# Ledger of designs, part 1: VHH binders against Ferredoxin-fold anticodon-binding domain-containing protein 1 (FDXACB1)

Every score and structure here is a prediction.

Target 1, 94 residues: Ferredoxin-fold anticodon-binding domain-containing protein 1 (FDXACB1), of Homo sapiens (Human) (q9brp7r531to624)
Amino acid sequence: LYPPCYVHDVSFWIDQKKGFDELEFHTVARAVSQDTIISIQFLSRFQHPKTQQVSLCYRLTYQTCDKALTQQQVASMQSQFRKEIQQHLYVIPR
Structure headers, positions and changes below count from the first letter of each chain, unless a header shows other numbers; Kabat numbers aren't used for antibody chains.
F, E and O are the ipSAE of ESMFold2-Fast, ESMFold2 and OpenDDE, as the mean of both directions, binder to target and target to binder. V2 is 0.75 times the mean of E and O plus 0.25 times the DockQ between their complexes.
[cut] marks letters that were taken out.
The coordinates of atoms that the task and the answers printed are left out; those that the model quotes come from them. Centres of patches stay.

## First folded at step 6 (VHH; framework vhh_8fcz_2)

Design h02 (from g4 with S56R)
Fold by ESMFold2-Fast, scan of step 6:
Structure h02 (fold): chain B 94 residues (1-94), chain A 120 residues (1-120)
Amino acid sequence: as target 1 above (94 residues)
Amino acid sequence: QVQLVESGGGLVQPGGSLRLSCAASGFTFSDYYMNWVRQPPGKGLEWVSAISGSGRYTYYADSVEGRFTIIRDNDKKMVYLQMTSLKTEDTAVYYCAREWGYDTDEFDHEGQGTQVTVSS
């Protein structure tokens, strides 16, 4: 009855000198997922006490009624998204 | 089950070099970023370096950039940390981690780590 819903969290270190472009983050998420990501929720900001590096964590929800969405397809999209954000947003996945 | 086994630590004098090794098992190695994390005496865990699943992209903490090199061999399921120009501040137990802890200083590893001591 309801289409399957998949939830994945992503955490990464940001480059504080270059900053973090949240709008671009959303753009990459939607592009990689072919618009199957229906929700992006900010969960937390962590600053490492010794290195002073900042990490952000977001929750991504995948769901669509327009086509079949499988666990394997979502896993592939999430893996690609993790790679794309580190290449385009100056972040290090953790 | 995920298992990571570190080796290669030892005693070295300042300015010296060491190569650490990490043998991975229990997961699809090439699909994961791998990290080196260290714990100096009396301090918490510090992230040191990361390498992408393909090995194409590498990242370093400011304190080690230019001195350390992270490399991986996906065929052997190994990740390495080549350390040069070692300083006394590099003295720590070094751990290999598949994932650095979310909102914590925890890490995912199965081994005891490998001790690196830099002293004269």
Scores: ipSAE 0.000, ipTM 0.152, lowest interface PAE 13.7, mean pLDDT 80

Design h03 (from g4 with G53Y)
Fold by ESMFold2-Fast, scan of step 6:
Structure h03 (fold): chain B 94 residues (1-94), chain A 120 residues (1-120)
Amino acid sequence: as target 1 above (94 residues)
Amino acid sequence: QVQLVESGGGLVQPGGSLRLSCAASGFTFSDYYMNWVRQPPGKGLEWVSAISYSGSYTYYADSVEGRFTIIRDNDKKMVYLQMTSLKTEDTAVYYCAREWGYDTDEFDHEGQGTQVTVSS
C-alpha cells in the first residue's frame, strides 16, 4: 500500500574557499524534485590524503502519494539536481 | 551540432537477444544522462531506460526490468542497450536521447532510430 520509494546518493567535491551551504543544498533539492524528496541524509565526508580536497556524500529519498512517481521522472530530477548544485553551490560532482 | 546515431536493430524471435548501440558526437558526452526510448507501431513514445553521467546509476521501465541492461562507454562516446528475453510487445523503433525533461513530452536531441521487430 505504500507508494514506490527511490533512493539515490550524490557525491561531490566542495570548494573549500567558498564553503558549502547545506541550507541552499536542501532548497535546491526540494525545488528540483517538486517536493518529492522526503529525506536527505548525510552519509560521509572524505578528505583526499594527498590533495586535501574534501568530498561529501548525501542520500536522497524520493517518494510521493499525490501521483505515480516513475524511475524516468526521478532520473530527470536527479540529473537536473546535479546541474543545479554545480552552478549554485560551486561543487564538482563525483 | 549534436548527433546521435542508433544501430543494432533487426528481426528476432521471441526469447531472443539484441544489442543496440548509440554513437554520440557534437557535445560533452560525460555531462549528460543518456536514455533509450521506443515507439511501438501506432503508439506514442515510451521511456525504456536511463544511465547516469558515470554509469553508476541505471533506471528501467517496469516492462523491461530484469530483461534489459543499459551500459555506457564515455571514452568511446557510446551508449548500449542489451536486450534479452525479447517479447512481441518489445517491437518498436528504438531511439537514443539525451536527458529527459521532467515535465516535457519530447526528448532533447533524439537520434534517427533503429527498428526492432520481435516475431515468430
Scores: ipSAE 0.000, ipTM 0.243, lowest interface PAE 13.2, mean pLDDT 82

Design h04 (from g4 with Y102F D103E)
Fold by ESMFold2-Fast, scan of step 6:
Structure h04 (fold): chain B 94 residues (1-94), chain A 120 residues (1-120)
Amino acid sequence: as target 1 above (94 residues)
Amino acid sequence: QVQLVESGGGLVQPGGSLRLSCAASGFTFSDYYMNWVRQPPGKGLEWVSAISGSGSYTYYADSVEGRFTIIRDNDKKMVYLQMTSLKTEDTAVYYCAREWGFETDEFDHEGQGTQVTVSS
């Protein structure tokens, strides 16, 4: 009756000199997921006490009524998303 | 759905050792730093140690460096804190946390905690 819903979190270290481009993050998420990500929620910001490096954590919700969405497809999209944000946003996935 | 279950606390004499365990479920464990944080009686929260998602990087508070070791087993979804040379000052409730908001002193999905008492 309802399409399947998948929730995945992503955490990464940001480049504090370049900053974090949240608009680009959303753009990459939409592109990689073929618009199946319906929600992106900021969860937390962690700053390492010794290195001062900053990590961000976001929650992504995948869902679509237009087509069947499988766990394998979501896993593939999530893997590609981690690779794309590393290249486009200068972040290091955790 | 996200759950963290700590265990391994107890009463130990000064100079003794204990190993704390944290079992995680409900999230992609290897994608997260894991932290140990403690709260001594009547005091605020104190960050103790952190381990990266891959396990390649570990960090320790100055008060425990050289005495505590943090390790993780991503296949079993476990994080551990091996404590040696315990001092009375290490008496606290120990919590396992996915992330800590340093600007707010809040945790993301901290567990129930496990009590460690160091006394004779």
Scores: ipSAE 0.000, ipTM 0.141, lowest interface PAE 14.1, mean pLDDT 80

Design h05 (from g4 with Y33W)
Fold by ESMFold2-Fast, scan of step 6:
Structure h05 (fold): chain B 94 residues (1-94), chain A 120 residues (1-120)
Amino acid sequence: as target 1 above (94 residues)
Amino acid sequence: QVQLVESGGGLVQPGGSLRLSCAASGFTFSDYWMNWVRQPPGKGLEWVSAISGSGSYTYYADSVEGRFTIIRDNDKKMVYLQMTSLKTEDTAVYYCAREWGYDTDEFDHEGQGTQVTVSS
């Protein structure tokens, strides 16, 4: 039904020396999605028992009423978002 | 070496059902979105359905929503397309496709395809 709602999870390894800037994460999400991301939900924190590496998982919900939003557009935005967070937040996608 | 092998196509009457299978090898299957894409006779590729690496998220083209179901079994490295209420417009070669990265519409690998013909 319009407006369609698209849900994508993103998981990534953080740099524990530099820390994770959650506010910047939200800022990048808004910029990349042209404000179509209406919800960002923290799902989980995982620490690898042997390597001690930490990963975070977030759920992103895309939706807008002011223009048509297609799955292809959302996939493109999600791909760009993953690239931007690697550059700005020093994370490695899982 | 990445390999995708589709199977399960055939001839079916309108209103019938078919289950397509795709066997994957050569990569970490659970890390990739998987897609079903089809090519009707004389037309370009049409995206049909997508499933996330975990299987938690599924998406469908408007033309197939409610009739097709995409499923994956990460332990067996399989993705399936359960097709019901088939229409003549569903006649196409169906391809299994892996996306280049997470959550993209770009496909870096397609299988050989399996022919589905819906005819009376």
Scores: ipSAE 0.000, ipTM 0.110, lowest interface PAE 14.5, mean pLDDT 79

Design h06 (from g4 with S54T Y57W)
Fold by ESMFold2-Fast, scan of step 6:
Structure h06 (fold): chain B 94 residues (1-94), chain A 120 residues (1-120)
Amino acid sequence: as target 1 above (94 residues)
Amino acid sequence: QVQLVESGGGLVQPGGSLRLSCAASGFTFSDYYMNWVRQPPGKGLEWVSAISGTGSWTYYADSVEGRFTIIRDNDKKMVYLQMTSLKTEDTAVYYCAREWGYDTDEFDHEGQGTQVTVSS
């Protein structure tokens, strides 16, 4: 009845001097997933006690009724997404 | 101020081609992904295509993959959408957008877009 749903968490260190552009993060996620991500949820913010570096964690939910979506396709999209955010948002995936 | 101006729409027959243009100003163009989104009559906004800031990566909705090509010229601050093999279901107002909100029909551009009509 319902198409399969795939959930992936992504966590990364941000550049605190440049800041983090959440709308750009959403745009990159939408583009890379070919609009199959249906939600992005903020899960947590962690600050390293010694280095003071900040890490963010988001949950990405993939689902579409328009086409067959496989675990392999989602894994590939998620891998590409990790590479894109490094280039465009100056973050370092954990 | 961020400004995006679309042009190039028109009336075409099925199987025809059109090239849409988007002129950007007011921001560091090469730092941002650029998107094409469309709104068919009586429907919500649908994402069509995206291109990375450097132009190294392009992405397409399944419905347009292989028929549309997104291109950018960072020196001219332009984004283009080359549309081929047009279908009646491609009829929509087309917008270029710098940012796209999740779970919403909102984006950071509120211009009138450019109308594409494909006759059946």
Scores: ipSAE 0.005, ipTM 0.381, lowest interface PAE 10.8, mean pLDDT 83

Design h07 (from g4 with D103S T104L)
Fold by ESMFold2-Fast, scan of step 6:
Structure h07 (fold): chain B 94 residues (1-94), chain A 120 residues (1-120)
Amino acid sequence: as target 1 above (94 residues)
Amino acid sequence: QVQLVESGGGLVQPGGSLRLSCAASGFTFSDYYMNWVRQPPGKGLEWVSAISGSGSYTYYADSVEGRFTIIRDNDKKMVYLQMTSLKTEDTAVYYCAREWGYSLDEFDHEGQGTQVTVSS
């Protein structure tokens, strides 16, 4: 009855000089996923005790009722998303 | 081998418009995001705008959103920055960059930049 739901976490180091634009993060996620990401949840902020470098962790939930969504399609979208956020948001995926 | 040549800068009054151009060569242009980055006098590098390889996605710094438009022509291997409603704080050397680094002081650029001066 319910279409399959795929959950992927993404963690990345932010550029503290430029900051992190969460609104743009959401925009990239929606675009790359063809609007199949239905939920983006902030999970945690971690600051490395020695380097002081900051990482963020988000949970992305993929689901659609319009078409069959496969694990392979989601993996491809998630890979592209990681690439796009590196290029646009100046983050380094963990 | 990778070459980026910026042009179109100049002196303009506040409220004016300029169109910057970047001619790219030495790589598969349509496979890369292209960025505009600027350096105001006496300050560090500031990211301005980005466009995806296909042109499907565009992004802007909050300071320029609604005033600047980034465009690309993959057939001509060109990227453009259309600037409107220019402000004195837009005064900077503008660089075209294939990729932006992960810090304010890092970016990958091969061009010498084009100077934009907004002054009355």
Scores: ipSAE 0.000, ipTM 0.109, lowest interface PAE 15.3, mean pLDDT 79

Design h08 (from g4 with S54R)
Fold by ESMFold2-Fast, scan of step 6:
Formats: sequence, structure tokens, C-alpha cells
Structure h08 (fold): chain B 94 residues (1-94), chain A 120 residues (1-120)
Amino acid sequence: as target 1 above (94 residues)
Amino acid sequence: QVQLVESGGGLVQPGGSLRLSCAASGFTFSDYYMNWVRQPPGKGLEWVSAISGRGSYTYYADSVEGRFTIIRDNDKKMVYLQMTSLKTEDTAVYYCAREWGYDTDEFDHEGQGTQVTVSS
């Protein structure tokens, strides 16, 4: 029937001087997930009252009809994605 | 379970240097960014510096850039903050943090930190 759908949220601090490149964020997400992420939804923006740092939160939905997608594969992709955005987007995951 | 233990603080004159250390345990150290944050007397928490899991990327607050260097040793599960050209404005309790709460002012591990006092 319907392929299984996996939902994961990611939160991170941005570098306000370098800015946040949302297009690159989407590019990294698709590359790491082998195009199994079908939806990326912005959830919230938060500014910490003490540090003044800005945090963004996004919701990612994994789903594919082309192959079996397992919980273990999604967990691995999400872990790698969290690592890759640290290295490519000047963000600090929470 | 997750533990972070800071050390290396002390009294130093303006223009002096100190090296802070943080010993980590209870998690896969190389998979996480590590942060230094500080709290000056009577003020809020201020982020100071971050280093990526493998040490490839480092980030600094404008107030410390060029004066502080963050380093990590993944084999020893240590993160360090090398502070040079210290100013009286650097006086604070320094904390090592893997992560902190969204708006609660809580760290993954909230120890006593290490006190840095810059004065004559």
C-alpha cells in the first residue's frame, strides 16, 4: 500500500554574520537522503534571550516508492545530514 | 551519563593567556560539535566558540575572534580553549557544552564551570 513515511525534525543555530543558505540546505538534504526526502517544512525561528543566537527548526519527511525504505536507513541518513549541515552551512545542530 | 568537566581557569593580568580544558565522557565525542560558552558576573550566557566533530570547522564570537583558539583531541576526548590577549571583559565562568536547551538556559551537562578573572 502506501510506502512508509518517516518524519524527523532538525534544529540548529545559524551564523548570523554568514547568514543561512536555505537553498544549499535543501541541496544537502536531497543529496544525503538519495532523494528520499519529499518535504522540508520550516517550523520555527527562535532567538535565545541570553546568547542572542538564532535557531531554526525544520521538519523533514522521508518517503520513496522506488525501493524499500527502512527505519535504520532513515536514521543513518538523518545522522549524516546533521553532520553534513554542520560542515557545509556554518550551523551548529542542537 | 554524559559528563563534561572544565578546568584551567584562574586569575590573570590583562594581556595574559590561559588554556581551558574540557574532558568529555558518555557519548560518541567525534560526532558532536563542542562549544565554549561563558557567563560574566551579573550578565547572561554568551556563546564564545564552536568546533566541528572532526575539527575541520571552527567558529568564534566577534568579541574573541583573533584572540581565542578552540582545539579538540578526539583520541583523548578533550576540547580546549586557548585564550590570549585577555581583557577585563573576558572575566566570566566558562562552560564546555555539547548542546543547550531551546530557551531554558540548560546545558547538556551543567557543571560548575571554570572561573576566569582578568584583573590587575
Scores: ipSAE 0.000, ipTM 0.172, lowest interface PAE 13.3, mean pLDDT 79

Design h09 (from g4 with D31Y)
Fold by ESMFold2-Fast, scan of step 6:
Structure h09 (fold): chain B 94 residues (1-94), chain A 120 residues (1-120)
Amino acid sequence: as target 1 above (94 residues)
Amino acid sequence: QVQLVESGGGLVQPGGSLRLSCAASGFTFSYYYMNWVRQPPGKGLEWVSAISGSGSYTYYADSVEGRFTIIRDNDKKMVYLQMTSLKTEDTAVYYCAREWGYDTDEFDHEGQGTQVTVSS
């Protein structure tokens, strides 16, 4: 009845001088997933006590009623998303 | 299989300089922060410096700020630590590290280390 739902977390180091553009992050997520990501939730912020490097963690939920999503399709979208955010947001995946 | 190989250590007088090198292989080097950490005789690990994947951002422990410079060459997959104004307190085995364990003061994929001795 309900379409399958896939949950994936992403963690990455940010560039604190350039900042993190959360709106662009959402735009990239929607584009890469063909609008199958229905939820993006901020989970945590970690700051390394010695290096002061900051990482962010987000939870992505994939779901669509138009067609069944497969685990493989979602894995492919998630891999592409990881590559796209490196190119557009000056982040380094954890 | 991650490999990190440190070199460049040696005996140096206080006030002297040394350049340490780290050759990396087995991973997409430009994707990762790289760290230098050290272990003084009879003490635990101490973080020294970090450099972002692009090389645009560097971070230093207060004890080495202004004296050490971390550099990377992504084409050669190398990380360097240029050390100047060396002090006896800088005596340690120096390690190159890809990741840092924030909860344990441990590091992931460390190399063999290179010994730096600052003594008159």
Scores: ipSAE 0.000, ipTM 0.154, lowest interface PAE 14.6, mean pLDDT 79

Design w01 (from g5 with S56D)
Fold by ESMFold2-Fast, scan of step 6:
Structure w01 (fold): chain B 94 residues (1-94), chain A 120 residues (1-120)
Amino acid sequence: as target 1 above (94 residues)
Amino acid sequence: QVQLVESGGGLVQPGGSLRLSCAASGFTFSEYYMNWVRQPPGKGLEWVSAISGSGDYTTYADSVEGRFTIIRDNDKKMVYLQMTSLKTEDTAVYYCAREWGFDTDEFDHEGQGTQVTVSS
C-alpha cells in the first residue's frame, strides 16, 4: 500500500575556510534524486580533536509514488550525490 | 530526555587498570559519535577518546593512545573506556558526552561523571 522508502546516511568533512552551504546541499540533493528525496535530517556534528576538522552527518529518505524505486536506483543516485557535493560544496565524503 | 550515566571509577595504583561504563538513553544511540572527556583537579576539560556511531572509527588523545580503548555496544546502548597502565596524571573526573549540534562547538551532554584517582 505504501510506496517503498529507502534511508541512506551521508557523512563528510567540511572545508571550514569556505564554510558549508546547507541550502546548496539541499538543492543538489533534490536535483540529483529527481525530487525523490523527501526528507533531509541533520544527525550529527563531530570535530576531530587533533586536526579540528569538522564532519557532518545527514540522513536522506528516498520515496516516490510515481514509480517503483529500486535499491539499485537509490544507490546510483546516492553515488552521484557524493560526487556532486564534492564539487559544489568542497566537502570530502567519509 | 537525553541521559548519560557514568560508572566504574575508583582508586587505583599506578600501572593499574579500570573499566568505565556509560549508559545512554533518550536518543538513537547508534546515530551519534560518543566521547570520553575528563577534568583533572583544578584544570579544564580534556578530550580523551571518541568512537563513531557504527564503531568503525576510533580516535584517542596522544596522552592515552596505546593505553586506553574505547568500545561501544549499540544493542545495550553502552560506551566503555578500558584504561590500562594508569598514571597519576590520569586522575580526573571522567564524563561521557554525545556530540554537539551544528550550532555549537562543545560536546552537548556530559553526565554526572565518575572519579578516577591514581595514587600510590
Scores: ipSAE 0.000, ipTM 0.175, lowest interface PAE 13.0, mean pLDDT 80

Design w02 (from g5 with G53Y S56D)
Fold by ESMFold2-Fast, scan of step 6:
Structure w02 (fold): chain B 94 residues (1-94), chain A 120 residues (1-120)
Amino acid sequence: as target 1 above (94 residues)
Amino acid sequence: QVQLVESGGGLVQPGGSLRLSCAASGFTFSEYYMNWVRQPPGKGLEWVSAISYSGDYTTYADSVEGRFTIIRDNDKKMVYLQMTSLKTEDTAVYYCAREWGFDTDEFDHEGQGTQVTVSS
């Protein structure tokens, strides 16, 4: 009834010419996590004063009742998520 | 014991080209994105370019976009900066950096860098 809850933040530089597709970001997160991500929260936007490059930060909460979920599994999913967003969203994780 | 060793700098005329190299050791290179940062004489640090850990995605400062290309070789633990159409404004000490602190104008590991001088 009280499955473990894991919280991980992800931050990345976006390509301002290509833009950032938040819907695709959510889609990739759901797929990589096998639907164990229950919350995605926007935390902050940072713009570098000299380069004007933009970084976004999101908080991801992992939780599920229908299977065991370990810290190691979540870490693996988070690592894969960082790889997938590079391929799909043209972002650079930081 | 993380080490980053830059090389390839030198004196070049405006319009010329140089290729900088950075050899990494003491960490799992393929798990970090890498940056090039420079410091012109009498000025602060200026971010130049970044490359994702796989090498699939790159980004550049507006001042160098279209002229510089960042490349990495994870098997050799190397990151490179190919510089073309060099301008006098590109004169600086160039550093490669793991985990560039964009919000602090810092980088977590500082080597001696490699000097690039663009002069006629």
Scores: ipSAE 0.000, ipTM 0.191, lowest interface PAE 12.2, mean pLDDT 79

Design w03 (from g5 with A50Y T59Y)
Fold by ESMFold2-Fast, scan of step 6:
Structure w03 (fold): chain B 94 residues (1-94), chain A 120 residues (1-120)
Amino acid sequence: as target 1 above (94 residues)
Amino acid sequence: QVQLVESGGGLVQPGGSLRLSCAASGFTFSEYYMNWVRQPPGKGLEWVSYISGSGSYTYYADSVEGRFTIIRDNDKKMVYLQMTSLKTEDTAVYYCAREWGFDTDEFDHEGQGTQVTVSS
């Protein structure tokens, strides 16, 4: 038996004029999760046909063998991550 | 109503090629992004590639870039994934997924999947 992994998706609208800094997104994810996010996968891009606004969706996988990682801890980290990306990357979580 | 049917999976040797197909029906195909996603044994879903409705814009996961090509034929309502230089790490069930609006851990519609096994 291996350590449990937890999968969470995050979707958000980007500022197309300012752009989206994917490297900073990865940096924030690792910092907030205390390096328990082992995988960040791009899932999709959606562009609204009328407004032309763009949203991105990423899948985050949490796992560690060093700590007893609980569903509650992951939920807390995911919530904090949504707040941090809004401040650092100027995106609007969906 | 909305239906996605994958095919083309199978057993191939490392370094081989395989082409997956996805037949779509029940919606205005050319107005939607189409995605390929995969699930390796014992792991979560991993996004592979997408193609815009017109086919003008494509993007690939780093793990497959340069080896896989996503193509669509709007007249036939088909999406294809051309896979070359296959690795054992590419072993997975491959799903075709429509993008409507992703705001949870769900795709709006996924097909039943097609199994790809890369083994010597």
Scores: ipSAE 0.000, ipTM 0.092, lowest interface PAE 15.2, mean pLDDT 79

Design w04 (from g5 with A50S T59Y)
Fold by ESMFold2-Fast, scan of step 6:
Structure w04 (fold): chain B 94 residues (1-94), chain A 120 residues (1-120)
Amino acid sequence: as target 1 above (94 residues)
Amino acid sequence: QVQLVESGGGLVQPGGSLRLSCAASGFTFSEYYMNWVRQPPGKGLEWVSSISGSGSYTYYADSVEGRFTIIRDNDKKMVYLQMTSLKTEDTAVYYCAREWGFDTDEFDHEGQGTQVTVSS
């Protein structure tokens, strides 16, 4: 039987002067989720026409058969992930 | 369950005004960007406007800037699109959409839409 699958999207404004470190983004996702994120998919890039600010959107899929995984646990991990990327990647979640 | 219910569409003459409403429920409304997106007949989805969770930041597509205003009332869990100086090119089904959510157990973060027809 397949384990439950939870999908969460995250979008954020990047700091164009510092750049966006996608490898660090993956590293943070892996650490925060305790390896329950099985997929990270780039969805879109949006550039604000007036401010020229750039936002990125990624889809994260949580799934594991090694332990019970609940929607509340995933929501908690996702919330922590948003906080960690602000600190490590200098992004502003939106 | 996330619910978004659009209303306020109708038939209006070019140069007219219309206010669209979106009633949200099932999530912490003030923590999300809210968007208006439209689909003209026979075309794909076109982003129209966004408003930040606090309401401090608003963004508009070039085609509507200066004519449309996006507003939210977090106490009432409502987002609005005030449309003025309407053009025939604004004819579309208008959808209220949440910024991509933290919880995707629900498929539809877009409402069913409200039809706006601008014609003489």
Scores: ipSAE 0.000, ipTM 0.122, lowest interface PAE 15.2, mean pLDDT 79

Design w06 (from g5 with Y33W)
Fold by ESMFold2-Fast, scan of step 6:
Structure w06 (fold): chain B 94 residues (1-94), chain A 120 residues (1-120)
Amino acid sequence: as target 1 above (94 residues)
Amino acid sequence: QVQLVESGGGLVQPGGSLRLSCAASGFTFSEYWMNWVRQPPGKGLEWVSAISGSGSYTTYADSVEGRFTIIRDNDKKMVYLQMTSLKTEDTAVYYCAREWGFDTDEFDHEGQGTQVTVSS
């Protein structure tokens, strides 16, 4: 009877010179998901020892009581989110 | 299937120059960092240089900084390594590598490689 909960991780390379706008990241996530993302959790920062590239990993939790959410709808929103953050945040999704 | 084809290696004298090329296919090239790695005779893999998907960010191993330049052409799906002031210690098989798992320091070096020999 509880609405289904979907968890997806997203990881991406950042531009260390431009920095990463975490507030904009949250804004894009809420817009793309139509406010069905209820939690965004920072998981890790990785810096490659040889290349010095930095990647960040976040966990996104989708849940809503107001409409039926399917795995396919969440997967579609997650795919769109990866495309939107590349355009708005100068990151390279993995 | 991912394909990486390296070319441009050869025999060159110390102080000389070579340009290596890597032709990529089978993936969305502009979305991936690309790396050059090398394997000197009898040694393990050594990372040389990396370039971001957009080409806006580059980084180099200390041993090649100021001598090598990494470039990409996303329209042609090509990565290049311009090598100048070559030294005998640059002798190696050079591989073009797409960065695979970000929580490991291992690179996908599925390409055939191109031999660079620096000898007088």
Scores: ipSAE 0.005, ipTM 0.148, lowest interface PAE 12.0, mean pLDDT 79

Design w07 (from g5 with Y33W A50Y)
Fold by ESMFold2-Fast, scan of step 6:
Structure w07 (fold): chain B 94 residues (1-94), chain A 120 residues (1-120)
Amino acid sequence: as target 1 above (94 residues)
Amino acid sequence: QVQLVESGGGLVQPGGSLRLSCAASGFTFSEYWMNWVRQPPGKGLEWVSYISGSGSYTTYADSVEGRFTIIRDNDKKMVYLQMTSLKTEDTAVYYCAREWGFDTDEFDHEGQGTQVTVSS
């Protein structure tokens, strides 16, 4: 009766000179997933002890009632999302 | 359920070699950078090395540069630390970590780690 729910985490190094735009991050997530991402949760912040570079980790939950959503489709959307955030937010996926 | 299980520690003479292993489960392993950190007797946590999700980028603490090599096998969900030219100063409990807090000495895994003892 209920549609399947898929959870994926994403982590990336941010560009500290350009800053990180969390609102744009949410916008890219919605666009790439065709609004199937129902939840985005901040998990952690890591700072490399030697380089001082900062990494962020987020949890994304995919679910929709409007159409069948497969694990393959979600994996494809997640892969595309990692590429899009690199371009739009100048981050480096881990 | 995220799990990281370290193994491969033991007693070794100065100048010897050991390979540590870390078996990961409960997450999409290839999407995470992985760290090795250690805790010498009576001291705080010390970061040792990290490796990118793809394995294309590695970094080492100055104290281990040229002696240790970090490797990963994403198909097997394993991280390894190849240690050579071991020194008594390398004696520590070694932990595999998905993340760690540089200023708080916190990390993702609170397990037992694997004990490395280098005898003098």
Scores: ipSAE 0.000, ipTM 0.131, lowest interface PAE 14.5, mean pLDDT 79

Design w08 (from g5 with N35H)
Fold by ESMFold2-Fast, scan of step 6:
Structure w08 (fold): chain B 94 residues (1-94), chain A 120 residues (1-120)
Amino acid sequence: as target 1 above (94 residues)
Amino acid sequence: QVQLVESGGGLVQPGGSLRLSCAASGFTFSEYYMHWVRQPPGKGLEWVSAISGSGSYTTYADSVEGRFTIIRDNDKKMVYLQMTSLKTEDTAVYYCAREWGFDTDEFDHEGQGTQVTVSS
């Protein structure tokens, strides 16, 4: 009854001097996924004990009732999303 | 157990100011973004503002930009919302949230809320 649902986690190091724009992160996710991301959940914050660098981890759920989604399409969107957040949010994917 | 307790709401005249407080417990406060979300009478939830765990980054909804300031004190485990130039459309129950789903309008570990009424 329900269309296929795909779950992907994304983790990245933030630039602590420029900060992290969570609203822009959500905007980029919507744009890259063509509005197929139905939820974004914050999972964790990690601070490296030696370098003090901070990373964030989010869970993204892809689903649509308007068209079929394939694993390949979702993987492509997720790859593009990693590239876009690096450019727009000054983060380094990990 | 995660707990968030909001306070500071009240009745204020248009153009006035209020400062809301949120006391957090049960988690490592400095590791989480914190959000303020509001619900006007008879309407859905509206995201208002967010602040990063370190406090170095803040963001605001267009409707409150320039009028509201979000601040946190990690030593006290507190988040504040300083509201100025209040308008009647700011009337709502204000909630402090640890997480906000921008695509789902859902949030986890919210408090009981604090009522802000802007009226003459």
Scores: ipSAE 0.000, ipTM 0.110, lowest interface PAE 15.9, mean pLDDT 79

